# VHH binders against b0bn94: the designs that were tried, part 3

Target 1, 137 residues: b0bn94
Amino acid sequence: AEVQQLRVQEAVDAMVKSVERENIRKMQGLMFRCSANCCEDNQASMQQVHQCIERCHAPLAQAQALVTSELERFQDRLARCTMHCNDKAKDSMDAGSKELQVKRQLDSCVAKCVDDHMHLIPTMTKKIKESLSSIGK

## First folded at step 1 (VHH)

Design b13 (framework vhh_5j56_2)
Fold by ESMFold2-Fast, scan of step 1:
Structure b13 (fold): chain B 137 residues (1-137), chain A 128 residues (1-128)
Amino acid sequence: as target 1 above (137 residues)
Amino acid sequence: QVQLVESGGGLVQPGGSLRLSCVASGFTFEWDSSYAIGWFRQAPGKEREGLSSISGSYGGSTSYSDSVKGRFTISRDNAKNTVYLQMNSLKPEDTAVYYCAAEPYSLEFYDSSEYDYWGQGTQVTVSS
């Protein structure tokens, strides 16, 4: 279970770093340039400058919310898969299976959950990047 | 390598408030969304109890055990790599050592056996 958890952590970390480097950094740069332009308007009131800066921040906030949502969905799906494994194990025990057999069945089921979801990460990464690229269009 | 340090415990009167802090090192909250952070407590002679969790994502999904829902609030400050537990309306039965724990994408929040990294704990005593 510890090895499976480390695998998921490493794959998710790699995905997040990829998204950060290829998409979020560029968005942050655009946000700061946008905000700097707001500050160059000598005719604007303090409130107008503040509102201008807030508008510049909106795309990045949307991007962060999108990434957060996708990661929460991934964790939720993985958790549901392992909960299903627990339910199956309970059903087997209720049906009279031996505890050792049930435990091995559970371990195998959880390992498959992790393996299946690991295989989805490249597709999820692609979808996240495509969604991020559409922000502000 | 992940390390967690709790602080903010102490003696407080019934009905009082405390804010606990959990400072993490070895990972960052800003883009390392692979960790879930949970708060647990253990009173003398009792098993460890899960209280609250916040996901390692930017928005942070939160959850609370029935015993603290409405009284405790979990939050995070990504810039300080810190998770907080705001405890209000404290009762004598809240007396315990409080622990912060981290888990790479937890399969079950309330199962303390799934959390791999634990802090040393901070004592909270609620007594007049």
Scores: ipSAE 0.000, ipTM 0.111, lowest interface PAE 15.8, mean pLDDT 75

Design b14 (framework vhh_7n9e_1)
Fold by ESMFold2-Fast, scan of step 1:
Structure b14 (fold): chain B 137 residues (1-137), chain A 125 residues (1-125)
Amino acid sequence: as target 1 above (137 residues)
Amino acid sequence: DVQLVESGGGLVQAGGSLRLSCAASGFTFSEYAMYWGRQAPGKGREWVSGISYSGGSTAYASSVKGRFTISRDNAKNTLYLQMNNLKPEDTALYYCARDFGSEWYDLSPEAFDIWGQGTQVTVSS
């Protein structure tokens, strides 16, 4: 249902905002301080300064890729679960089950998929934050 | 009502390529995640690939990862599946399906079976 989809969207959004607030913002700060240090080397050529700054940006790029990959894996798992529910409902209908029974079965199945995956979000959040904290070490 | 019409299937030799299309109508295509599934002769339906409403996230079954690419054009209300390096094991009826939305549990045949009619893909050795 729409309610289940909204639950997932809100929970994922809250997780992303938490990661941005606690980890990404700190990494951006470190990136700019790193870049400022590159500019303070008065003996470096401008090309060397630019290369130094580019290296300072690498951790943030890695962080963005990591968050994206974790969200894609989460979405994949949820998609597989709900598709399984759809297939089961189709099989039940083909087997001659009543419309109301099939609807309730499908509703319950999808709700379980969402509930199960909602419970994964705290673990996913912790994993993301731990991985982000290890970047640049 | 919701309608999904697949096309682009056909007979192709192993190692070949095909591009499937799914034309969506009867709902706001850009607000739903979409999926491709398939059913081989004598088997149940299996999930192949999925794409988020914006196209920003995609997922693939292990059996097709690296060979198939899902994409969408929200302006044209069309979902695509680019299939490369096809194998005889990919022979199946390919369906597109809409993600669960506010009307996913509508029990009309078109809405409840959110899978389209399918397009046949046959891969010869």
Scores: ipSAE 0.000, ipTM 0.112, lowest interface PAE 14.4, mean pLDDT 77

Design b15 (framework vhh_7qbe_3)
Fold by ESMFold2-Fast, scan of step 1:
Structure b15 (fold): chain B 137 residues (1-137), chain A 120 residues (1-120)
Amino acid sequence: as target 1 above (137 residues)
Amino acid sequence: QLQLVESGGGLVQAGGSLRLSCTASGFTYAMGWFRQGPGKEREFVASISYSGGSTYYADSVKGRFTISRDNAKNTLYLQMNSLKSEDTAVYYCAAETYWDLSELYEYDYWGKGTRVTVSS
């Protein structure tokens, strides 16, 4: 059970690190270049420069919200899957199944939840990266 | 080892409102609130899924209480409106960790409770 928890944690961390390295850092670079351009406009008022910089920040904030939202959905789906496994285990015990049999079935069910959701990570990563690439084009 | 700490209990007049909080020292999946009134058995109040997308309420509190959570703060809330004398109880926060097979029948972790007294 600890192994499965750590496996999920490591896979999620690896995905976040990949997204940060390949997409977020590039967006941060674009944001800083955008902000620098705001400061090169000699005709702009101080207020206009400030608004320009704020607009440069918007895509990165949007990207951050998108990644957070996708991670929350992933965690919620996995949590619901494992909760369902635990509920089935409780039902089996209530129906008179032996403890060892129930624990084996629960372990198998949880492992399947993890495997199924691990298989979703590459597709999720691809979709996140595609969405991020479209922000602030 | 997971710890749950409730807060927000106190004395309130009938018809009033109160908000309870429960802070967890670590990750939790499903969470809920239970209560035990003077001379009564412990009863279910409300529960919430990890995302907050699914909530369940006891008939006695439906329409008056709202359960919610803020996962960024590891905190569970219970907003109690239109309080009645019958709501007087010690309120307990409970959490489940479905990766731990230690207990199959009940919530894995419980707080020590916070007292709510509703005066008539």
Scores: ipSAE 0.000, ipTM 0.132, lowest interface PAE 13.1, mean pLDDT 78

Design b16 (framework vhh_7nfr_2)
Fold by ESMFold2-Fast, scan of step 1:
Structure b16 (fold): chain B 137 residues (1-137), chain A 124 residues (1-124)
Amino acid sequence: as target 1 above (137 residues)
Amino acid sequence: QVQLQESGGGLVQPGGSLRLSCAASGFTFDSYAMSWVRQAPGEGREWVSSISWSGGSTYYADSVKGRFTIARDNVKNTLYLLMDSLKSDDTAVYYCAKEGYDSSGYLFEYFDYWGQGTQVTVSS
């Protein structure tokens, strides 16, 4: 349901914004300072400088991959729940139920999927932040 | 044609109350969920509250829970937001939004219509 879609969008966006501001920006700053230090080594070859910069980029790349992976896992679980709702709705239509009745049943089913998964967001946020903190070590 | 028209906004002091209305036309109002979404100056949109097609289920953002009440009148095709104990951070343009559906009716996808908004200002 659009009602449920908006709830999910806003909760996920709030989490991503929080993670970006509290964790990712700090890591990005550290990455650029690390890269600048690579460039200050007058004895290093250009190949060594490039390799040094790549090493500086790795933690941030890992952090972004982690956030993306967690979001995709959350969305996949929610999608599987709502797909079950769609399958039930299709079965009801095939059995001769009225379209409006089917839409109402689908809405209720999807709302329950969202309610069940929304409570996971605070725990997911905590785990993401904990994991991001460990990457910087 | 589908139309959503908000009203009831205005200036109110902290701790005051306002009642917003959204007059809906051009669709079968009692078949769709309805929502209120707000946007404060310089901020993104924030979902506030939603109500199911029958009015049997209501949902609220944590920031307004216990202070706001969403309601609907399916006979009059009108959506309401009753705002109590208003705070300065409730200052925003409030939009009425209609739930959208995919073409098959099996999956809900988006808001397909929004109102033009009504301004709520909470200040001393």
Scores: ipSAE 0.000, ipTM 0.109, lowest interface PAE 17.0, mean pLDDT 77

Design b2 (framework vhh_7nfr_2)
Fold by ESMFold2-Fast, scan of step 1:
Structure b2 (fold): chain B 137 residues (1-137), chain A 127 residues (1-127)
Amino acid sequence: as target 1 above (137 residues)
Amino acid sequence: QVQLQESGGGLVQPGGSLRLSCAASGFTFSDYYMSWVRQAPGEGREWVSSISSSGSTIYYADSVKGRFTIARDNVKNTLYLLMDSLKSDDTAVYYCARDTSPEDLWYELFNTGFDYWGQGTQVTVSS
């Protein structure tokens, strides 16, 4: 539902903004300063400068991959929950239940999926921030 | 013919209260989730609150939680939004919307959304 989608999107967006402000932005700053230092070595070859810059980017790339992976896991879990709801709705319809009853049952089931998974967001946010803090150590 | 008609908007001072109503007709109101969505000038739509067909399941956006209360009267086919402790940032056009989701597939559930909207009612919070 757009209601459920907006609710999830709002919570995920707030989490991403928090992670960006507290972790990603700082890592990006460090990456640019690291890269600038690579460019100040006038004895280095162009290839060595390029390799130096690539090493500077690695922690940020790892951080972005980590955040993406956690978000994909969250989405997969939510999708599986709603898939179960759809399967139950199809079973009810095949058994001769009224269309309106099936729609209400499906709606309640999906709403519960969203409610249950919204409770996971604070824990997921904490885990992401802790994992990001360990990068570059 | 599905119709949603909002009322109750107006000018109010910060800290004040307003009660919005949405009169629904042309469908079985008690069969649908109903929502309030707002849009400030030049901004995108922001979901505010939703209520299940029976009224037993209610959701609020974090920005309004504790200040707004959504309610419905299935006998009168009316949706309400009780707005307390209004802030200047609450200034927006408020829309009543009917939710047709969920449907039968995962991607369909999130692609359905709101199928009917009211014309909106203006809420202005200023001194």
Scores: ipSAE 0.000, ipTM 0.095, lowest interface PAE 15.8, mean pLDDT 77

Design b3 (framework vhh_7n9e_1)
Fold by ESMFold2-Fast, scan of step 1:
Structure b3 (fold): chain B 137 residues (1-137), chain A 127 residues (1-127)
Amino acid sequence: as target 1 above (137 residues)
Amino acid sequence: DVQLVESGGGLVQAGGSLRLSCAASGFTFSSYAMYWGRQAPGKGREWVSGISGSGGSTAYASSVKGRFTISRDNAKNTLYLQMNNLKPEDTALYYCAKGGSLEELWKYIQEGYMDVWGQGTQVTVSS
């Protein structure tokens, strides 16, 4: 199960780094330039400058919410799959199957869940990047 | 520590409605996604619906989409499932579950299947 956990974590980490490099970093740059422009407005009150900066941060906040939502969907799908595996393991135990047999069935079932969901990461990555590119149009 | 108590089940006729509740305690309710699952007699567990900690995002199994609505009241630490247009196929024991990180998911798997659901509330739909 350690191997499967590491596979998922490494794949998710790689995706997050790719999204940061290709989308989030550019948005952060735009946010800081936007905020700098707020500070150069000699006509604005202190409160107006603060509100201007808050407005500059909105696209990045939207991006963070979007990435979080996509990751939660991925985690939910994987969790749903593994919950079925756990339930089947319980059914096998209740039916009198030996502990080692049940553990092997559970491990195989979980590995299949992970394999199935690993195939979703490239598609999810593209969807996230496309959605992020739409923010601040 | 964590306690989940489901209620609101009962006998209802096809086409009818029921509202299930899940009272949560022992954790910061608003910080976690919550789920509803069900298990029909002699069947495995089926995921039904999920809701984010803030309540801003929801998801549904295709079998219930358009008929069921998940919601939460973070001030009352309560999760709800509004079930409309019930079918005999919806007959099952309904459970709520606390969502978690990938680490929590793997912990449940590694520890040799733990009960991630409360005791459940029975829903029976007659034709």
Scores: ipSAE 0.000, ipTM 0.146, lowest interface PAE 13.1, mean pLDDT 77

Design b4 (framework vhh_7n9e_1)
Fold by ESMFold2-Fast, scan of step 1:
Structure b4 (fold): chain B 137 residues (1-137), chain A 127 residues (1-127)
Amino acid sequence: as target 1 above (137 residues)
Amino acid sequence: DVQLVESGGGLVQAGGSLRLSCAASGFTFDDYAMYWGRQAPGKGREWVSGISWNSGSIAYASSVKGRFTISRDNAKNTLYLQMNNLKPEDTALYYCAKDSTPEEFLKYWSEHGFDYWGQGTQVTVSS
């Protein structure tokens, strides 16, 4: 179960780093330049400059929410899958199966959950990047 | 453990009104600018309105200016959006968001990923 947990952690970390490098970092650069441009308007009031800066931050805040939501959905789905495995294992024990047999059945079930969900990461990454591209329109 | 919970959406007729609320927890609400955004079916995300930490600065998207009013109650850790004279094109999922500095975003991302946001509240305006 621990080796499977490490596989998931590694894959999720790789995805987050990919999204940061290819999407988030550019958005942060745009936010800084946008905010700097607000400060160069010599006709604007102090209030207008502050409002301008706040608008510059909004796309990045939206990006944070999107990535967080997708990661939580992924983690929740994986947790539900492994919970189902635990329920099956408990049912087998209640039916009189040997403990070693139950453990092997549980390990196999959890490994399949991880394999199935690892398969979803490329699709999830693509959806996140597509959604991030729509922010600020 | 930032949490944002939106409420107040629903089905209304064109010309009607709704008041949305966003209950915030897990951070010092008074230290951050807050935003309302929306996403209509088949469209990208659209910034709607923003309000500074002390309500001293407020801004609106041109599409809602004069019809929507953003406000906050720092004592209750709550953000509001009063929507008047609703139009069918206002139909969307509405969500709230907190601002962050570049330093805070980078620090948070390295430690935990990204802050949790609300799941949104659906607004549907019939013609």
Scores: ipSAE 0.000, ipTM 0.097, lowest interface PAE 16.1, mean pLDDT 76

Design b5 (framework vhh_7xy4_2)
Fold by ESMFold2-Fast, scan of step 1:
Parts: sequence; C-alpha cells; structure tokens
Structure b5 (fold): chain B 137 residues (1-137), chain A 127 residues (1-127)
Amino acid sequence: as target 1 above (137 residues)
Amino acid sequence: QLQLVESGGGLVQPGGSLRLSCAASGFTFSSYAMAWVRQPHGKGLEYIATISGSGGSTYYSDSVKGRFTISRDNAKNTLYLQMNSLKPEDTAMYYCAKGSPEELFEYWSKGTEFDYKGQGTQVTVSS
C-alpha cells in the first residue's frame, strides 16, 4: 500500500537526517577548511586551486557511495520480500480465492515485510555512522 | 560551479534510436544518484530512469522499461540514456537531474524531486 511505502520512506529519511546531523555536517566543516587552505597557495593557478577543492570533496563522495550501497541492500531485501507477497497473492487467486480475501492477505504480507525490515534500520544506521567516522582519517 | 549539459537529442523516426549524454562538472559526480526526466510540450515532468552513484542500481518508469537503458561513466563525469524503439509519445525535452545529498530515496521515488537539472535536449519522434 502507499501507507507502507510512506512508513519506509519516513524511517529512511529520519535515518538520513540523523547521519547528516551527526556525521555529514562535521565532514562538510572539514571540507570547507580544506578548500579554504587550497585558496591560500599564492603560487597555485586557478586550475590547481579547483583541483585542490575537488580533492577536498572526496570524503563526501565516499560517504554518499557508502550510504547508497547500504540503502540498495535494504531496498533489495524489501523488494524480494514484497515480491514473495505478490507471488502468494497470485497463487491464491489461481486457487480460486475471492479478490477481497487475496487483497487482505497481500496487504498483511506487505505490512509484515515493512515491519521486519524497519527493524533493520537502527542496525544499518549504526553501521553507516561507524563507517563514516573512519572516512578521511 | 555546478553544471549539467545534455546533448544527443534530435529528430528521429518511430522505431529509431538515440543516445543522450549529460556532461557533469563542478561537483563530485560519483557521489550522487543521477536521473533522466522528461517534459512533453504542455505537460508536467515525467520520471524516466535513475542510477545510483556507483552505477550498481538502476530503476525505470514502466513507460520505458525494456526500451531505455541508463548508464554512467564516473571516470568521465558523464551520464547516458540509450533510447531504443522510440515512439511518438517519447517526444519531449529530456533533462539530466542530480539528486540532493538529502535525497537518497531516488530509487523509490516516482517523482521529479531533484536539486538541479540542466538546460535539456529536445527529442522529437516523428515521420
């Protein structure tokens, strides 16, 4: 249902905002300091300054890749679960179950998928934060 | 300075193919999920495809599944859209779009939510 999709989106959004507040903001501060240092080299050309600044952004690149990778694994697990629910619903229809019964079984199955996977978010959040804390060291 | 420059659009006949490119600069390209979105004349924006920063995950709208392929070359800071079996209804201005750092739901979103898009490249499918 749309309600279940919103639950997942809201939970993941909360996780992303938590990671931003506790980890990304600190990384951005370090990157601005890094970039400011690039501008202090009076011998550097503007191209060299630009390259220096881009290099300062590498930790954000690594952070984004890491968060995206964890979210992709989460999405794949959830998708596999809901795919199973759809397969069960099709089997029930083929066996002669009424449409309303099948819809209720599907809704229940999808809700359980979401509940089960939302339990993974705190563990995923901790793993992401631990990994992010090691970036740029 | 952040910049997205689309190219590769043009006039093609139904059943033809086009490859769109998007040259990105001014940000760490591999850090961001990228998308292709389109806008037919007089209509709203339509989501077409999304690709993760690593290129490991791709997602497509039902209207283009099996016909379009999104890809990226992070070494060249370039995003691509290979369009096959083009139909008149594919006629639109095509935009390269960048997700925001807070917008990590791109592969779940059916919306057109992005923090920047380029100038676009026109694709016209007509006989």
Scores: ipSAE 0.000, ipTM 0.115, lowest interface PAE 14.7, mean pLDDT 76

Design b6 (framework vhh_7xy4_2)
Fold by ESMFold2-Fast, scan of step 1:
Structure b6 (fold): chain B 137 residues (1-137), chain A 126 residues (1-126)
Amino acid sequence: as target 1 above (137 residues)
Amino acid sequence: QLQLVESGGGLVQPGGSLRLSCAASGFTFSDYAMAWVRQPHGKGLEYIATISSGGGSTYYSDSVKGRFTISRDNAKNTLYLQMNSLKPEDTAMYYCARESYSELMEYFRTGGYDYKGQGTQVTVSS
């Protein structure tokens, strides 16, 4: 379980760093330029300038929400998969299966959950990057 | 404890020059984009210039383009503003400011930016 947790953590961290490097950094630069443009209207009130800056910030806020939402969905799906494994193990124990057999069944089931979801990370990464590239267009 | 301390202001004649400095402490200076903003007496805050964390990108308001230059020395934790061809309308309290969006994780955590400088007065008078 320790090894499986570490695998997931490392894969997710790699994805977040990739998204930051290839997408978020460019969006951040655009936000600063957009915000600076808001400040060029010397007739605008400070409140109007702040509202303009908030609009410039909207793409990054949308990007943050998108990445957070995708990560939460990933965590929820993995958790549901492992819960199903625990339910199967409980059913096997209730039916009189031996403890060693049940443990092997549970370990195998959890490993498969992790493997299946690890295979989804490249697809999820591509989807996130495509969605981020469409933000602000 | 985040601190930004501006210096270099003073009284100067129209057409003169001044160089402002901002000493930063209490955070990793090289991780943050920095800005200069000003506030004339009794008026609102006006952005002047912004510089990226590494110094590779700069932006200026139209009112100062060609006259002011923003720069930074990350080894010295210092932000600068070189002001040339000063005009009476440049009279204001000048502040340095920190932007909080240098890292994705910091952006997700804070969601904003702070102005922390105490200011330095620039007066352009004939």
Scores: ipSAE 0.000, ipTM 0.097, lowest interface PAE 16.1, mean pLDDT 76

Design b7 (framework vhh_7nfr_2)
Fold by ESMFold2-Fast, scan of step 1:
Structure b7 (fold): chain B 137 residues (1-137), chain A 126 residues (1-126)
Amino acid sequence: as target 1 above (137 residues)
Amino acid sequence: QVQLQESGGGLVQPGGSLRLSCAASGFTFSDYAMSWVRQAPGEGREWVSSISGSGDSTYYADSVKGRFTIARDNVKNTLYLLMDSLKSDDTAVYYCARDEYYDFWSGYSEYYFDYWGQGTQVTVSS
């Protein structure tokens, strides 16, 4: 069980680092360059400069919200899967199954949840990167 | 509206112990994984430890594993770091940080912390 938790954490961490390196960092750089350009217009009013900077920051805020939303959905799906495993284990206990048998059943069920959801990470990563690439287009 | 307030830092001798606290407000504390991050003089930020929203999962940097313990009290909205066997290289400003993502899904990336406390100084010297 502990090994399964580490597998998920390592895979999600690798995905987050990949998204950060390949997408978020580029967007952050663009945001700062965009904001610097707003400040170079010496004929703009204070309000125009402020609005210009705010527009530069919007894509990054949208990107962060998108990544957060996708991770929350992933967490929710995995949590529901493991809760189902717990319910099945309790049902087996109530039906008179031995503790060791129930523990093995629970461990197997949780491992399957993790395996199933680990297979979703590449697709989720691709979707996130594609969505991030479309921000500001 | 989101606020994180650290306390418990101070001067301690090598081999000593300290307990840091972080009081959180302005959000549903149990929905977020929390982390401790430190910054030594002249260095970049170093992730120290993380705890899941429920408190069931904890993670530690190799440099502190076996010496530090992270804990949380979701009723009191408080995060803790219990530091034992302190070394001179543990001298740093310690920050409480909220993960940008729910639970431990944020991984070890400091880039994905959305709110930070002001920090509390820990100095380990004779």
Scores: ipSAE 0.000, ipTM 0.106, lowest interface PAE 14.1, mean pLDDT 78

Design b8 (framework vhh_7n9e_1)
Fold by ESMFold2-Fast, scan of step 1:
Structure b8 (fold): chain B 137 residues (1-137), chain A 125 residues (1-125)
Amino acid sequence: as target 1 above (137 residues)
Amino acid sequence: DVQLVESGGGLVQAGGSLRLSCAASGFTFSDYWMYWGRQAPGKGREWVSGISSSGDYTAYASSVKGRFTISRDNAKNTLYLQMNNLKPEDTALYYCAKDYEDILTGYYEGYFDYWGQGTQVTVSS
C-alpha cells in the first residue's frame, strides 16, 4: 500500500505543479500589479488603499483555498475507498478466509481504489483550472 | 514565532451551537487571511472556512455553508467560528491556520502555512 500511496502523491504533485505553473503564477502577478495600482491613487485614503490591496489579494487567496479544498475532497474519497477495502478484509477474515487470501484481496482492493482515483485526476485538473479562470469575474 | 491557540470546543448535542476562538501571536494578524480546518477520526484534513485580512470576504466548505460563520477581531488578534445547528458529522478536532502561500509545500506538510494544536468538538446525537 506504500507503493500505491507514492503513486497518488506523485500524480497529485504533478497536477499541483501544472496548476501552479499555468494558473497560480499568473494570478499572483496580477495580484501584485493590482496592488501597485492601488498605491498610485493619490486621492485615496490609507483605509481605501488597504481595502483595494485586500481586494487584489482575494482572488489569489480564493484560488489557493479552491485548490486545497479540491485536494482534500480527493483525499477523502480515496480514504473512504480504502476504508471500504479494510472493512471487506475484516468481513473476509470473520467468514474464515485464510490470512494470505485476505491480504491479497486487500492489496487488490486498494490498488483498484488508487487506479480508479488516478483516473479522476485529469477531470479534477480541468475542473480546478476552469474554476480558477472564473475567479475575479 | 507564530503561535495559534484554539479554544471553545466541547461536547454538545445535535442541533446545538458552539463558538470557537483562535488567539494569534507572533505575526501581524490584520495582514493575513485566516482559516479554520478540521480532522475527523478516519478522515483526512478538510478546510472549513476562510476570512480575508479585513474580514470583508469569507468562504465556506459546502458541508458547513449556512450553519457556520467565520469572523475576526483584528484589535484582539482573534479569529472566531460560530457553529450553529451542529451535526454528529461535525465531530472533529478543529484547527486555526494562517494563510498558505506555497500550494505544494502546504499540501504535503499540512493544509495551511501554520496550524494551531486544535480544539476538540464532539457532537452527540
Scores: ipSAE 0.000, ipTM 0.125, lowest interface PAE 16.5, mean pLDDT 77

